# VHH binders against Serine carboxypeptidase-like 19 (SCPL19): the designs that were tried, part 6

Target 1, 268 residues: Serine carboxypeptidase-like 19 (SCPL19), of Arabidopsis thaliana (Mouse-ear cress) (q8vzu3)
Amino acid sequence: SLLVKSLPGFEGPLPFELETGYVSIGESGDVELFYYFVKSERNPENDPLMIWLTGGPGCSSICGLLFANGPLAFKGDEYNGTVPPLELTSFSWTKVANILYLEAPAGSGYSYAKTRRAFESSDTKQMHQIDQFLRSWFVKHPEFISNPFYVGGDSYSGKIVPGAVQQISLGNEKGLTPLINIQGYVLGNPVTDKNIETNYRVPFAHGMGLISDELFESLERSCGGKFFNVDPSNARCSNNLQAYDHCMSEIYSEHILLRNCKVDYVLA
Key: E = the ipSAE of ESMFold2; O = the ipSAE of OpenDDE; V2 = 0.75 times the mean of E and O plus 0.25 times the DockQ between their complexes.

## First folded at step 1 (VHH)

Design s5 (framework vhh_sonelokimab_d1; at its last look DockQ between E and O 0.04; V2 from the best seeds 0.00; counts 0 for: pae E 18.2 > 2, placed apart)
Fold by ESMFold2-Fast, scan of step 1:
Structure s5 (fold): chain B 268 residues (1-268), chain A 125 residues (1-125)
Amino acid sequence: as target 1 above (268 residues)
Amino acid sequence: DVQLVESGGGLVQPGGSLRLSCAASGRTFSNYAVGWFRQAPGKEREFIGAITWSGGSTYYAVSEKGRFTISRDNSKNTLYLQMNSLRPEDTAVYYCAAHLKYGLGYRTAEEYDYWGQGTLVTVSS
């Protein structure tokens, strides 16, 4: 595992502890699941531990860390065409809980499989793999075995989250070790400011080289720096946003935008 | 096991285009995720781009406004790198690399198991 001390876009060292690593699962270690682990800023030894599930393949758990319930957010009005600047959020869940962001199934973020058979997934297989991941993770993090444990995720994960809890409970009953101190689950829709999200995605896409300089400049001029709630009669802005949507929807279909949320991304 | 052979390198003038090919030997090429790297004299190997086993996902280094495009044809056991608007700083030996890890686009050379011998691209007038 790695202790991450700095992130692109965040000035200075991180004031919270961030660890990343792989956990091998499956009979022969044929699946490697990647995680981000953020310790509670208050009292990691006693505060709850939650695993946060991001959903299906192509979704990096780092997007949850940056944009949903983690300690980081984009700084307003400070983007200048490089990696968007990041700031600490005052209302992060990591101020009162340890959060383990899991990239599952294989094909999500950095998680992978060593064979085609191991790569194939289903809801039931994913639920079993989450349980296997946790048993192995707790062996390497025995200091967290006694913390109250929760499984969390967004409402899209409504079937997976309760199913993972069931698999953990069944594993405990079967005598799988270590015993997981499961207390329940949490389902939520991360509240995002859609206007801020939309406004920063356009400069972010430009900074990442996903749209041309010419398109970005046209968007800024015709839309006045606001890329949401566009007056339908503003043909210039609407046409430029349509060009942006065409470009970005093609990239989205290849899942590239979601993967580019990774914290190691840096402009050339 | 797979063996990789790069081709298509050569001398090209600034602003020109070049397409590199990587031919794989072996019956299982479609199982491998593959990528392109380059190494200029006196420098470390640099990631260019990668494509998953199915061709369903691509991962690029920042390539200066999308100058490079990676693609594959599993029926021909071949990987391609299309390079446009070439500059003198693109002069390097270009390497094809492969790994057998489903669902992952690696950015670092250490994550790849099989390597070609490289093909030289020189961008000069």
Scores: ipSAE 0.178, ipTM 0.533, lowest interface PAE 3.5, mean pLDDT 74
Fold by ESMFold2, look of step 2:
Structure s5 (fold): chain B 268 residues (1-268), chain A 125 residues (1-125)
Amino acid sequence: as target 1 above (268 residues)
Amino acid sequence: DVQLVESGGGLVQPGGSLRLSCAASGRTFSNYAVGWFRQAPGKEREFIGAITWSGGSTYYAVSEKGRFTISRDNSKNTLYLQMNSLRPEDTAVYYCAAHLKYGLGYRTAEEYDYWGQGTLVTVSS
């Protein structure tokens, strides 16, 4: 693995930790999967860890890092024959989460296979390879084994993301080690079902440490796991959602200084 | 790669209602989070609320306390802001804004890449 201190297009040394490397997987080590790893800027030892999967025309996993939730963005929204300068984003998930950006399957970006058979891919094979990657990666990064873990991705990764969660859970049940502290998944982009997306945002915020255990349990209890189009007569659910929304808005205004939102956090 | 045009502003009596529109061209709303901001004379831009990509989630500034409703019509590529129980303090230029960066940052103007030119709302007797 390699600690990267600078990147083309970014002026000066990186103000965050970036690691790159390969993990060998497959029966005879015949697939090499490349990754980028960005540690949380807040508390990497306790903050959640996520693997971010991206797919789509013309993008490797660096596109996830630069066009989704990472700490960098291109200055501007047009590629015109040169790489535009990079800047830090105002809001990055890596301010409060550790994120792995995986290049999979073999043939994506810098990931490769040593034989033609190893290059052959299917959705099921890719899901299995992600689980293999994670088990091997955690062996090399034991300090992250206990962190709450999520699988995330964009709309092009929609089937792969839930399938990877399934494979990780099955692997844990079968006794594969190290055990992965899998908590769920997150899908970005508007193409997903809006009700499903909305319902997962509260558990995601909890897993990222943005809301307290007490507030999360109160939300789950009072809202019955449904955080959209709630019954207006359910005052406890409505009050808890208002507290949640207010806390989230204050986090952005105070530059993400509040760690936990409480059940009784009210400013009115 | 997206252009936003607000409309529907004007003069309204205190206690009245007004519906603002934000028409998008160049690109569809399906891949953008879209929000409403306002700027009163001598003040900085203030977040009102946002609706996420595909209309999945709607978020409001706490100060509205349910007076404003954001909705969208994908067939017309248009976002709406319904404002009820208007007060003189709601007098401002109202702006529509959009961005592609998925995440939790819907409340800060600095996260939005595209802006309309604004529509003036005046609340007075």
Scores: ipSAE 0.000, ipTM 0.113, lowest interface PAE 18.2, mean pLDDT 71
Fold by OpenDDE, look of step 2:
Structure s5 (fold): chain B 268 residues (1-268), chain A 125 residues (1-125)
Amino acid sequence: as target 1 above (268 residues)
Amino acid sequence: DVQLVESGGGLVQPGGSLRLSCAASGRTFSNYAVGWFRQAPGKEREFIGAITWSGGSTYYAVSEKGRFTISRDNSKNTLYLQMNSLRPEDTAVYYCAAHLKYGLGYRTAEEYDYWGQGTLVTVSS
């Protein structure tokens, strides 16, 4: 592990504690997972510890650190050809929590696998790897074993986080050490059930006043409440969906309350 | 994420027809709006048309309207491009692409997040 005291783009020393490192996982140590660990700026020994899992899958957890809930962010939107400047965020969760930003699975950020086989991953495998990572990480950071522990994530991590929590819990039950003081999990913009989520776009639009009551009712009746994988022969439903699409044509799908601008990153 | 794989490309005579397929991986195909692009040698990738996530709407580039038809079968996780009255200038690598955005009007490559590897269509006598 390495204590990072300064970063390119940040003037002066970092005012918070940042540790980076690798944890080897797997029976043969064929997977090396990289992490960023930011200690709580308040009380590291008592504040919660959260592992943060960026979605994608395969996105670097640096996105969590710089674009989500971390203590740093890029200044402004202009690039002048030099190292982009960094600034402290006022909303950082590290003000009250220790956050472990994990780059997983292998291939995410600086995380890597030593063999092609080890590089192959699945959601289930990732859940296990997260548990292995944590067990190993805690051995090297015993001072944090007793901290209330949470699993956090966003986007595709909605598929991973609950399973990871379950895996951790099961590991605890099986007597794996060290015992992880798991308390719960937090999800931001999570992927859960894609069909349910997709289908809910229509009632959501209605709830937000983006479509009329009349159109919504017509959609409900004509489409039977199913607004994807529609029978092409159902002309009425198709027509209503066209009307819906028209209403939504200028809406920023990533956030309906924001301007419809170019997105900074791929949401997955 | 979604993986896209195009197929159905090949050699066809002018005036002929061809149907391309794009197979999506996983169970999330119905969550994506999907479209077709093509790129001829030395040219920019150009939009052909797209179909919304719901399947309720299709829209096409003006130059291709009426000649190309896009459809999807969510039960098969497959996107189709029916091309009729093919011309030599239609020779290109054809790509399927996907995004999660709402609505219509997404016609630029930058607005699509996932891409297939492409399939070559050659129109020649």
Scores: ipSAE 0.021, ipTM 0.271, lowest interface PAE 5.6, mean pLDDT 90
ESMFold2 (binder alone), look of step 2: mean pLDDT 77; pTM 0.803

Design s6 (framework vhh_sonelokimab_d1)
Fold by ESMFold2-Fast, scan of step 1:
Structure s6 (fold): chain B 268 residues (1-268), chain A 124 residues (1-124)
Amino acid sequence: as target 1 above (268 residues)
Amino acid sequence: DVQLVESGGGLVQPGGSLRLSCAASGFTFSDYAVGWFRQAPGKEREFIGAISGSGGRTYYAVSEKGRFTISRDNSKNTLYLQMNSLRPEDTAVYYCATSRVYIGGKYFDSYDYWGQGTLVTVSS
C-alpha cells in the first residue's frame, strides 16, 4: 500500500492521512481492486469505518472522495474547463469516520481484471467481490477489525449496498474470517426501499457521534428497532423520533457543529 | 414545518423543453443542499442532480448527459430544473428533496424532506 503525502492540484502537504493500494480477489487472484483510505481526523482507532461504493461503469470512487463526503473539493464555484486547484473542506465525513473508497467493479478507476472472464460483472458478483475485498483488506489492516463497520454508497449502488451487507452478514454466520463488525449501511440518492434506509439512518447517526448515547438508547427501547411507519399512539417512540429530527436539524451544511444531542426530559 | 412544493410539470412533445420549480419554506434555504429525483410508473425513484446551499457546486447523475441543469435562487427560496431535449423515457413524477449536507465534497447523507411531486409526460 502507499501513503500519499500530496495530490495533484492541492498546494502543500495533506493534513489528513491518505493510503491507496490494491487488493487481489477472485479464485486465482485475477481481479485487482483499488482503494483510497482516509483515516478519521478525530479518533481513527475507535471511530466508525465505512466503505463507500460509487456505482456505475467508468465512475471512480474518487468522486466520493472529492464530491460527496471526502475532505477535498475543487477550488471555486464550478468547473470552467480548466483543472482548478483542490482545497480542504471543514465538513467532510472524515472529520468523524474512517472512509474506505472502493473502486469496483473491475474497470472502475484503477481497478482491473487479468482476463476477460474475470472482468465480467453482475450485481451478485459485485456483492461477493466486495465481501472478498473486505476480508482481505482487514487481514492487512487488523487494527480496524474492532471498529463499527458500515457500507455506504450512492444511487447507482442502492441495491448493491444492502446486498453487500447481507453477504457480509451471511459470511460471518458461515464462519468466514476475519469476522466483520458490520453495523448497517447508508444510502445517498437511494434507488431502493426508503423504509430500510430510514431504519439504518438512526444507528448510523449514533455511530457517527451525531446523536447522544442516551437518545439512541431511548430510541431503541421505545421503537423496538423500527424507526418508520410509527404508530402515533406510541408516544415515547414518536417523541424520541422528534428529538432525533430536532438534533439532526441543528447540523449545518458548512460543518458538523454538534457531536451529541440529548433527550428533552420535559417530553416525558 | 419544512415544506417543498414542485410546479411546472405537464405534457410536452419529444425534443421539447420544460422548467420545473420547487418552492421551499420552513428552513433557511441557503444553508441546505437540495436535489431533484424522478419516479417513472412502476419504477423506483432515481437521482437526477443536487446543488449546494450556496449554489457553487452541482452534482449530476451520469445518465443525465448534459440535458438537465439544476440551479437555485436563494433570494426566492426556489430550486429549478431545466430539462432540454426531452424523450419519452423522461416521463415521470419529478420530486425535489432537501438534505442537511452539501453535495460536492462535504458530508453526504440521505434526503430528509420530500415534495409531493409534479408529473412530466413526454408524448406526441
Scores: ipSAE 0.000, ipTM 0.110, lowest interface PAE 18.6, mean pLDDT 71

Design s7 (framework vhh_sonelokimab_d1)
Fold by ESMFold2-Fast, scan of step 1:
Structure s7 (fold): chain B 268 residues (1-268), chain A 123 residues (1-123)
Amino acid sequence: as target 1 above (268 residues)
Amino acid sequence: DVQLVESGGGLVQPGGSLRLSCAASGRTFSSYAVGWFRQAPGKEREFIGAISWSGDSTYYAVSEKGRFTISRDNSKNTLYLQMNSLRPEDTAVYYCAADLEYWTGYSDEYDYWGQGTLVTVSS
């Protein structure tokens, strides 16, 4: 891997740590996946680690790094056909999380395949390749093995993201190593299994500061750590989940770290 | 426990091929994740690749990908390393290793090791 200390278009040294590299996957190493890795600006040793998947082949994960949740953005209005100027963004998720931007499948960004068969992709194949990539990546980055790990993506990744989480969990159960400390996933406007999403996202929302400590503690106490298939007669849990749903519905995928929640109280 | 014995080493010309075997005895071989390592004179032990318990998944060191292939036959208690397009810098003692819990690139995680087999690549 390569530590990147400066980027064309950005004045001076980068104020965050950026690493890029390739990870070989597949039985004969016939697929080379490229990544960008940005360490948390707060506490990389303990902050969450998230892999970010961009929607669809042909859009590099650089889209997440530059446009969605990363530390840099293009100054489009100052672009004049030369190196595009870059600026820091004030709403980067890398202020509180380590983010690994993966270019997948082969053919996205700098990622490539050595054979036609390896180049061909499907949702299921991509889910398996993401798991293989992560197992190999953690071998080279053992200092992050204990960090709570999440899989993230936009709405176009709605099927791939939950599927990748499932593959990681199955790999852990089969004894694949290193064991990945998978905690859940994050999606923008997905059509996914709401029960699984809710159970994982409640702790994640709390960890990211999107819901109050008071609400989270009430959810844990009233719901016993299970935030789906709730008995409607459990009024405290049901009411607390209603407060959570209301809060999260106001935030959506738009700048997850913004103060944009109408509900800030706990229902008895 | 398991006992591992490598075979198939020898002298090969540059560009040649060799297949190494690792025969296992002891506990059920399918209970172990297994890997291949090598060590050249005066150098540290280097990871080559590993294969999961079932043989469905493999992981290779970047420098050896495309030239080396790992496979296993659990019914025969045997691990294989197919080595193609050999180069003088591939000269080393090759070891197979096994572990009950991990299949990684870290030699420190493997509990059982063979005695090694010498591969010399020269004219």
Scores: ipSAE 0.000, ipTM 0.100, lowest interface PAE 19.2, mean pLDDT 71

Design s8 (framework vhh_sonelokimab_d1)
Fold by ESMFold2-Fast, scan of step 1:
Structure s8 (fold): chain B 268 residues (1-268), chain A 125 residues (1-125)
Amino acid sequence: as target 1 above (268 residues)
Amino acid sequence: DVQLVESGGGLVQPGGSLRLSCAASGRTFSEYAVGWFRQAPGKEREFIGAISRSGGSTYYAVSEKGRFTISRDNSKNTLYLQMNSLRPEDTAVYYCAADFYGSDYLTEPYEYDYWGQGTLVTVSS
């Protein structure tokens, strides 16, 4: 896991403690799930711990960190050719709770699978993966095992959130270790725009050094700053987004911080 | 490559118990993630439970509420499903399934490569 002291788009050091990392799940470790973990600003040792699940394609767990209940928000409405600027929110659940933002299923954000089969997902498979993720995460973070634990998510996660709670409870009953101190769940309707979130992922990846300057510039030129709902007839943009997807998949197979992405793409 | 054959189905009265077996042949059974499914007439295949390659982890459909227990004996290349407190609504064809590449959390029919022919369980007086 990695302690993160600064983020692209936010001026200066972060005023809260942020950790990121991967957790391997499945018997052979065929799925790697990525998380963002923000410790409570009040009392992390005793405050509730919540996992926040983001629903729907195009809205990764960073959506929760930035839009739902986390300490950061994007400044302004549209990408302007630089790393999106970030600011502190006036209201954040992390002032009173520890929040674990999970990128699930495999293929969401930085989470990936080592095989084609493992990459495929369903609601039920995702519910089991979340339980497996938590059991492994608590082994690495035993200091949080006694904190009251909640599963949270937006309305798009309406089936997944309660299903995950049931799988956690069943796992406890069947003797899966460690025992998770599950207290319940929370469903909300964050003010989120899926298209805005999707549009920021490409420049965010560039700001993080995950894609090359050349690829990013080609994406900006060929796609006109819009990386969602791309017209299939725009072959240059489509090809460059395929290169982006390939590059990100190669990074997923190694480490999120590797920057030696090797893809062929069209310079527009 | 593996072939699966279910057995142990039959007629049982409500409240009764039944143990199903699934015998595997071909590749080493211990290399496969395996599970049980059932299908009632006119319904889709429903997940019952799955067990990891080693047998150390088990996963059940929440709706079964602990009435069913899955186990495996790798030395005999056999998967078992113990069913207790059976009800008329448990009447279905029961299938075992195996997947070489899958992890122990496989719960969807399309995730399994190998399937048995099924064994009929009828719960009636």
Scores: ipSAE 0.000, ipTM 0.151, lowest interface PAE 17.3, mean pLDDT 72

Design s9 (framework vhh_sonelokimab_d1)
Fold by ESMFold2-Fast, scan of step 1:
Structure s9 (fold): chain B 268 residues (1-268), chain A 125 residues (1-125)
Amino acid sequence: as target 1 above (268 residues)
Amino acid sequence: DVQLVESGGGLVQPGGSLRLSCAASGFTFDDYAVGWFRQAPGKEREFIGAISGSGDSTYYAVSEKGRFTISRDNSKNTLYLQMNSLRPEDTAVYYCAAERWYGDLSYDESAYDYWGQGTLVTVSS
């Protein structure tokens, strides 16, 4: 897991605690699910914990962090070719709750599968994978196991959210450990802005070490901070975005973080 | 059946203003980026501007920034284009369009699947 101290577009250090990481799940451990975790600004030890499932196909969980119920918002509609500025929102649920934003199924955001079979998904498989993710996540975050737990999502997640609750309850009944303190679920209206989400993915991938400094610098220079719906006549930006897509595709399909994206290896 | 219906076109004098509307039906309007294009007789279709489904992001053609403002009212399933300081070269049929790509902004007309029939704006004395 990684504790994120700053984000592209936000001036200074983050005034809330943000963690990101991967959790391995699946029958053979061949699925890696990515999450963003924002601790409550009030009382993380006792405040509710909620997993937020975004409903839009292909939508990253960063949509929830930025637009649905998270602490950050885009700071106006002006854009000068750099990363869009971010500001704190006074309406964030993270002022009174801990929120875990999950990128599921494999292929959503930074979540990936190591085999074609593992990549195949269905609603039922996704519900099962969410339960597996949570069991593993709570092992790594035992301080939250006693917090009242909720599954949340927008209206597009209408069948996934209740199904995940059912799967968690069945797992508890069957003796799966740790026991999850499931209290219910919350459904909201769908909210998605893929332009802002997609534009933030490139700087976020760089911040997370998923692409090289060289590639990121080239993307910044050639694309002017806009990484979606690029003018086809801008060949350098298009070529650099192809390199980005190739790098992320390798991570997604084969878990080859250090070989394709970095010229200088990070020793772990 | 997806429908986009433009209205508000007409004859206006140079320097005048006009507001176009586009009524959308047959899809979840809030989930789609929508935009405005125009086409003058004998010319290619030209991008004017687009707005994200939430309304939080806009993207304008450089030549139109400051004179034209795109906005939307999701409660009314309506897209707007406010046109100020109109010039004779703004004479064109104006089209609203909804993107194929969910939520993304684009200046490329191939990214738009659904098009209205257009409304004529004539800027002349």
Scores: ipSAE 0.000, ipTM 0.094, lowest interface PAE 20.0, mean pLDDT 71

Design z1 (framework vhh_7z1x_3)
Fold by ESMFold2-Fast, scan of step 1:
Structure z1 (fold): chain B 268 residues (1-268), chain A 123 residues (1-123)
Amino acid sequence: as target 1 above (268 residues)
Amino acid sequence: QVQLVETGGGLVQPGGSLRLSCTASGFTFSSYAMNWVRQAPGKGLEWLSGISGSGGSTSYADSVKGRFTISRDNAKNTLYLQMNSLQPDDTAVYFCAKDRYYVTGYLTYFDYWGQGTQVTVSS
């Protein structure tokens, strides 16, 4: 694993402990799941531990870290033409809980599979892989095995979150080790200011490499840095925002993994 | 049909140099960022470097910064990695990876990969 000491958009070193790493799962370790782990700022050894799941392949769990319940949020300043600044959140769940953000299934964020068979996913397969991930993660982090454990996610994770809890509970009943101290689950509906989020999402997407330099420059020129409440007569801005929406919608589509992934030709 | 083919790997002595090439076909090469990723024996994938569609922006992992140089020739649909001051720990299979977007970022998605080319650094 790796300690992350700085993030784009945040000035100076991080005032919380962020660890990232991979956990191998599946037969022969043919799936590598990436995680972000933020330790509680209060009492990591005793505070609850929660795994946070976000929906769908191509959708990074970094969204939970940045938008849902993590220590960082977009600064409430007006858009100024640079990468949106990040600031600490006063009511982050990481003030009182350890949160493990999982990139699942393979193809989400940095998570990957070594074969096409391993890369293909379903709700049921994902639920099983989450359980496998946790059993392996706790072996490497035995200091957290006794902490009360929760599975969390946004409302888009409706089937996955309860299903993962069921798989964990069944594994415990079967005597799988280590025993996970599962206490329940939570489903959240994170609330953001849609106008501010929309205005800052465009430069954030550019800073994260999700849209091209040319598209970003065209958006800035045609939209004047305002990406919401666009004047209907400004066709250039509207057309560029449509291109932006197309690019962004693709990364959150589960179909991306089925249509465009060739990872089995790399590692076979 | 998207295809990426790496060449230029081989055996080299510590302190030596190699130039890797990746020839792309089946898409508009200049519209997408390109990346180099490696996998050392028994280790996971490590991202090394990325270059924007125009070649105007480049980025590097700390482990190779100052030693490796990424470049591209859009007229030839070819991506390059110039590797200098090679060390035994640079031994790995090196992969060319197509980004889904024009610029490479920390959370970007690679939708196509080449077959890899072996680089072995030993005396």
Scores: ipSAE 0.000, ipTM 0.119, lowest interface PAE 18.2, mean pLDDT 70

Design z10 (framework vhh_7z1x_3)
Fold by ESMFold2-Fast, scan of step 1:
Structure z10 (fold): chain B 268 residues (1-268), chain A 120 residues (1-120)
Amino acid sequence: as target 1 above (268 residues)
Amino acid sequence: QVQLVETGGGLVQPGGSLRLSCTASGFTFSKYAMNWVRQAPGKGLEWLSGISGSGGYTSYADSVKGRFTISRDNAKNTLYLQMNSLQPDDTAVYFCAKGSYFKLGYRDYWGQGTQVTVSS
């Protein structure tokens, strides 16, 4: 895991503690789930710990960090071709709680699968993987084992969050270790426009050093700043988005923030 | 102004039992998780067990699971560790520590420790 002291779009050092990392899960370790962990600004050793899950295909838990309950928000919804500016929010849940934002299932945000089989997900498989993620995460963060623990998230289906709680409880009863101090769950309505969030992923990846300047510039030019619902006849945009996906799919260590992918030029 | 005082250590033969106690003052005991940590001669710190503020949840390191039991009495501001089936490699100084940040050190509040020696 890596401590993050600054973020693209935010001026100066972060006034809260942010950690990011990967946890390997699955029977053969073929799924890598990415997390953002924000410690409580009040009293992290005693305040509740919550995992925040975001529903919907392709949606990142960064939705929670940036829009739903985290310390940061985008300044408006306008995009001018640079990394979106970020500002502090006065009413963040991280003022009184530790929040672990999980990017699940594989294919959400920076989380990925190493095999085709591992790419396929269902509600039940996701619930199981969340439990496995937590057991592994607590092994590396034993100082949080005793904090009261909650599962939170948005809910289009209403199944993942309560199902994850059930899976955790069953695991505790069957003797899975470490014992998770599960207290309940919280369901919220999504507050994020998913098209806006999706459109900011490419600038965010560039700002984090995950893609090269050349790839970012090519994406801006060929896609006109729109990285979703791309016209299939726009081959340059589609090819550049495929290069972006390929670059991101090759990231598989806790030093993800230091990785810098380069454009591979092929014949036009 | 946290104060933690461990008692109950001593010399015991292999297979024996001891109960450690930790009396706490200077904070609202029932609101904080508590932990037991030990350090054997020439070894690093080893976390053993944790208990939530209410006592409703406990956790144990694999090395002591099934042999040690953590408990607390919030009315008496006291944390306990019941140690059964003691082995020579349980010889260590045992510390109680306030809070869930015991692994980080700078957020832990530790007592002076109590020596447990398991030998013939």
Scores: ipSAE 0.000, ipTM 0.110, lowest interface PAE 20.8, mean pLDDT 70

